# VH-VL binders against BTB/POZ domain-containing protein At4g08455, part 5

Target 1, 243 residues: BTB/POZ domain-containing protein At4g08455, of Arabidopsis thaliana (Mouse-ear cress) (q6dbn1)
Amino acid sequence: MRCISCREEYLPRNAGTCKECYVEAGETEEELKREIDDLKAKVAFLRLSSSLDHGTSSTSRSFTDVVLIASEDNAGSPPIPAHKSVLVSRSPVFKAMLENEMEESLSGTIKISDVSYDALRTFVYYLYTAEACLDEQMACDLLVMSEKYQVKHLKSYCERFLVTKLSPDNSLMTYAFAHQHNAKHVLDAALSQIVENMDKLTKREEYMELVEKDPRLIVEIYEAYLSKQVNTAAGGTSTSKTS

## First folded at step 16 (VH-VL)

Design Z5 (from X3 with heavy chain L101I)
Fold by ESMFold2, look of step 20:
Structure Z5 (fold): chain C 243 residues (1-243), chain A 121 residues (1-121), chain B 109 residues (1-109)
Amino acid sequence: as target 1 above (243 residues)
Amino acid sequence: EVQLVESGAEVKKPGSSVKVSCKASGGTFSSYTISWVRQAPGQGLEWMGRIIPIFGTAKYAQKFQGRVTITADESTSTAYMELSSLRSEDTAVYYCARSPIFYYKHGFDYWGQGTTVTVSS
Amino acid sequence: QSALTQPASVSGSLGQSVTISCTGTSSDVGGHNYVSWYQQHPGKAPNLMIYDVSKRSGVSNRFSGSKSGNTASLTISGLQAEDEADYYCSSYTDSSKWVFGGGTKLTVL
């Protein structure tokens, strides 16, 4: 029989495809499933603000009722107008802040320190659109902001971006960064990179600096490394369990 | 925008020490490394050392080992460089510069404007 | 000079190309090390132009970097008067420390 996709001959087992093409189609299917899940999450996130006016419509019809300010002494940045309803719908932290008798609720001003105007603007834009233009630095900044304000959708978005930027060279520092900021997906991906390059990375000075920071992180790395070696050896033997 | 703001110019006597600050704004401090680079009048750039704030660890060029201390305060996003036992040849402009952790081996993408330290004479 | 060797000066005419070399060893340029290039105008801080073989965003396409063996090169094509400056190479060594070249003064004729 000939495979419909690659035109190579194969023994009959699946109508019209060989094993290699069947596996390749399965990998494509998993990629599409992931993309569908991502789009479903984005739609669910946006559903909370579908009734809000967003754009360049008439200034008299904006209905904004709060401003955010990047609060640096030398910032001089413009205030970012927003809707309390959007902020509270996206963030339990803003909900607590704006629904209680706190300074921010009474003044209509939210001052956010230790962020640039560009990061704050991008953060607010994401709350309205579920879109952000990321580079590595912006992703780190928004990840930290999303953790602080408990915006889980944005945190996941930043984590997925940062995982694509991991390399053996940056894995040790990224591991420590992800640990400090509770970025589990980045942490797991960095750990995998470290384990896969253990023989090279343990010889670098940055590894000794990580040991100095927190030896418990090193224990986690070695436990993951040893677990991988045991699993690989067991898989290679292909033997059944013994009593 | 990302900025590194250094402390103001200083005039010092031989044998004293100087401590220069570098406040980073616009970015997460734990996502950078910070280096100190100096330039004597008419001379080239000379790397002095760096700190990795996420580790809290510093490394120094051999020439400055024992005279330089680099620290960081993550709560204020500020790095410090202290140079002791000053001599006239330490008269220079002192720059702080950063490298993002994802590209920390690729160079320094932002620099302070520099702090002039003059050792008296 | 300890680490990286650059020519002290280089000259080129308007509209032409020049190349500045940066020579080191297998432990700072020749391995898998990244070499970066900085432009410094008088009285200003250095400005990163090239990291590895990629130019920094916002830098003119007239600037390009390359590396072969233990030598990295910065090439500036279509020379303009504003390119007159000092240029430094730098690398992160296998000893986890930074080194700079001695610098090259570019004169545009």
Scores: ipSAE 0.742, ipTM 0.871, lowest interface PAE 1.0, mean pLDDT 83
Fold by OpenDDE, fold request of step 21:
Structure Z5 (fold): chain C 243 residues (1-243), chain A 121 residues (1-121), chain B 109 residues (1-109)
Amino acid sequence: as target 1 above (243 residues)
Amino acid sequence: EVQLVESGAEVKKPGSSVKVSCKASGGTFSSYTISWVRQAPGQGLEWMGRIIPIFGTAKYAQKFQGRVTITADESTSTAYMELSSLRSEDTAVYYCARSPIFYYKHGFDYWGQGTTVTVSS
Amino acid sequence: QSALTQPASVSGSLGQSVTISCTGTSSDVGGHNYVSWYQQHPGKAPNLMIYDVSKRSGVSNRFSGSKSGNTASLTISGLQAEDEADYYCSSYTDSSKWVFGGGTKLTVL
């Protein structure tokens, strides 16, 4: 039979497609599904924002009623104008701040501590567009900010990005970072990376430093490692029984 | 902008100790390592040690082991370097420098302005 | 660990190219690609120029890095007056430490 996709002759094990094309199609389908889900999530995130034609990069200063200022260490950074309505719709923390007649609500000024102007600007921009250009550091900064202000969509976005930047070399530090900032997806991914490279990583100085710092994390690593080993062993026994 | 701001110049007597601070701003302190590098007058750069703030652990160059202590305070985003038993040869500019954790082996992307420490009788 | 070996000084004419070498061992420069280069002007902190042997850190394409064996090299093409500075190589080590070269003074003639 000829594969309907690649048109090559294949053994009729699959209905109409060769095994390779079938697998590729499945992978593509999964990727598309992920993309669709991401788009849906983005749309859902943005629906809460009033129809402000934010099409132009210029956050229309028109009718802004609040400004965000980066921390005192950034003395001289310009304030970033925003709309209370947008902040409230995107962040439960901002909602709480602005609804409770706090100083921020009355003054129309929100001071954001421990953030760079660029990070704050990117954060505010994301609240309007659900888009951000990330590098590793920006992703870390925005992740922490998203956690603080409970912007779940942004946190997820940052975590997904950081997961793609994981390596055996940075996995231990990233694992600790993820733990500190409740970044579950990054944590799980880092943990997986560590478990896959236990033979190498356990010999590193950084591993010993982690042991000293927080032995509980080491226990977690070993639990994950053991779990993986058990599952692998169980899977190997099932394939041997069918032969 | 990311900045590392170090404490002011110090004049010390031989045998005393000096503690230099490095305050990081404009980033997540737990997302990078801090190294200390010194430079004697007219000499090259010398790595002294590093701290991983998220671990709270430091590693030192062998030359300074037992005499240098590097610490970090996450609450203030500040790293410290304390050098004891000062000698005239310790007269130098001391720099703090950062390395992001995702590529901490790639180098130092930001530096402090340097702190001049003078050891004189 | 002993400092990486650099020439004490190099010179070049405006518009010319110069190369600065940095020689280490198999436990540092030769062991991996974690080699970086720094430029330092008088009275200033060092500035990262190259990392991972050949990646530029937001600097001009006139700066390039390479490595062969235990020797890394920084090449500066089209020399400009502003390139006159001290240049330091650095390498991560197998012992999870950093080491610097002795530095090279570049004079632009």
Scores: ipSAE 0.872, ipTM 0.952, lowest interface PAE 0.5, mean pLDDT 90
Fold by OpenDDE, fold request of step 21:
Structure Z5 (fold): chain C 243 residues (1-243), chain A 121 residues (1-121), chain B 109 residues (1-109)
Amino acid sequence: as target 1 above (243 residues)
Amino acid sequence: EVQLVESGAEVKKPGSSVKVSCKASGGTFSSYTISWVRQAPGQGLEWMGRIIPIFGTAKYAQKFQGRVTITADESTSTAYMELSSLRSEDTAVYYCARSPIFYYKHGFDYWGQGTTVTVSS
Amino acid sequence: QSALTQPASVSGSLGQSVTISCTGTSSDVGGHNYVSWYQQHPGKAPNLMIYDVSKRSGVSNRFSGSKSGNTASLTISGLQAEDEADYYCSSYTDSSKWVFGGGTKLTVL
């Protein structure tokens, strides 16, 4: 029989498609599902929370325009204009800041510390579009910023990106970084990389430095490693009994 | 823009110590390493050591082992280099330089402006 | 650790190509691809030009890097007046340290 998809001859046991095409179709389906989920998440993120449902008569303070300033000691960074309404809809922290009679609310100026102009610009752009061009450093900066301002969608976006940049070489430092900034997905991925490469990584100077810094992290690594070893051993014993 | 701003020029006597600071602005301090590199007048670059702020640990070139101490304060995003038992040969420009943790083996992407340390009797 | 070996000086005419070599050992340049190149103008901090032997750090395509054995090379094509500077190679080492070359002064004629 010829496969309906690739038109190659395949053994008649398969219903209309060859095994290869079937697998490929499955992979495509999974990819599409992921894309759909991502789009749904993006749409959800971009939805402006209708302030209408909470009945408290708080005076419709027309969320006027606000400017964000990267507070680098260099007085020279241009302000980034934004809408308070957008900020409060995307970040509970901004909501809290702007709903309270804080200086930021009154002045219409929010000073953001320890961030570059480029990072801040990218951050603000993301709040409007749910898109960002990331490199490794930008992803780190935005991850930290997203944590600080509780922008969950951005944090996840940054984590997903950083996971793709993990390697055995950077895994130890990334693991510590992820721990410090509560980046769970990055942490798990980094841990996986470490566990898979324990034979090499334990011989590195950076590993010894981590041991010195935080032995608890080392314990976590070994727990994960042992768990993996046990599971592998258990899976190997089940195949030998059926012969 | 990411900047590394170093402390001002120092004039020191032989046998004394000097502490140079490097403040990082723009970026996440815990996401990169800081190295110290010096350059004597008319000479080449010499790596002194590095710190991983997230680890709080430093490594030193053998030549400076026992005389140099590199530290970092994450709260202020500032790295420090202290060099003791100063000699005339320690007269140099001292640079701090950054290496991102994802590429910490790739090189130094940002440098401080340099701090001139003069050791003179 | 001994400094990487570079020629003290190289010269080339405008529009020509020059190559600067950087020779190390199997524990640094020859052991991995963690070789970088820096340009330094007088009175300025070094600037990263090349990393990972051949990757450009936002610099002109006139700059290229390569490696063979224990020797890395920086090639500058189409020499311009602004290329006159000191060039340093650097390598990560097996001992998790950095080493620099002695530097090369490039003169553009």
Scores: ipSAE 0.873, ipTM 0.951, lowest interface PAE 0.5, mean pLDDT 90
Fold by ESMFold2, fold request of step 21:
Structure Z5 (fold): chain C 243 residues (1-243), chain A 121 residues (1-121), chain B 109 residues (1-109)
Amino acid sequence: as target 1 above (243 residues)
Amino acid sequence: EVQLVESGAEVKKPGSSVKVSCKASGGTFSSYTISWVRQAPGQGLEWMGRIIPIFGTAKYAQKFQGRVTITADESTSTAYMELSSLRSEDTAVYYCARSPIFYYKHGFDYWGQGTTVTVSS
Amino acid sequence: QSALTQPASVSGSLGQSVTISCTGTSSDVGGHNYVSWYQQHPGKAPNLMIYDVSKRSGVSNRFSGSKSGNTASLTISGLQAEDEADYYCSSYTDSSKWVFGGGTKLTVL
């Protein structure tokens, strides 16, 4: 029997991995854990103080030079103070806005419509800390905002969260949402859910509504379904290498 | 600060039409569905229909088929309900309500304050 | 006339408990359908209280939901004066449409 990792032959007992490869994998795991701890320490050192993070302090001075405002018909949302340097460092869109003497750079005020104060506050906090408390709706709001401001790190974070919340029940609407908002990871996960539940989902009214919206999305679903289910001349096959 | 703001009260004659708007603020419009629910004076809640903005498709309660049209404009985050061939029994408060797509079967988490439509001669 | 059946009224004394029922079919309340509950004070829009038998965030622990067979129940314990309102159940049916119960007027004595 040949070890699946090093390809050296050994006597079969519990198949797949020889003793030397098992020990080497354990040592590699410990080295990787050490690297993770080192990276965590670096991140802790680099963590920036957000005006929203530390509450009040008689000695703290934030040196903020810009405010963000969640703009709505019923004004009254408090301004969110921030640092231009942080916004520019985290977002190419804020970089273009603030370095090219646009209205926001000159006024020191960035007004953002179609966002709640809570979502905007969470978004700004993330730019400083890479942390956000999410629920499904906040994740959708921040995902859209992360696309608008091109904050890829936040987009990935929101996508990972939403993937954990997928179910067959919400997969059709989530697929359309992810397609519209260029959320590749959510799109792929929703597609997988749909393909695994085709027999139930194709009978639902929401499926017919998706057909009405965009039949091309239905073609994508069926192509994925056929690719998963069968070895066909149209779909091709993966060839296992014999060695 | 999620908010659904409906258009103002209407007084209509029998046989005419009414169009009520529902502007959504403080959220992602494509991430929820919008339903219209009415309540006649002294009566209960009656679901009229809903739209799924991400699909652009609507479904209606059987009672209102042929008289109601529900639409949405994602660019303005606004849903509309138009009820035609008005009768006196259509006098009611008309609410919009939303259900987020990840739990759209679980209920309506935000409601407009209602639009009073009065149908009289 | 509603698709879901609720009692027209219930009453209870301050500090006691009341239960409001919502009865439907296997296609709207039974099976795996979700039932939600709304409180409506006079002149106000409905307010979601119970979400899939769980309380909505910020709702008092005195409100609880349950479901058995084709019947869902809202239980309000420790009745207070502000609990006097109309209560509605709702469900998303297998035909992808919403239905409401006829409503229950709660009187706190």
Scores: ipSAE 0.694, ipTM 0.852, lowest interface PAE 1.4, mean pLDDT 84

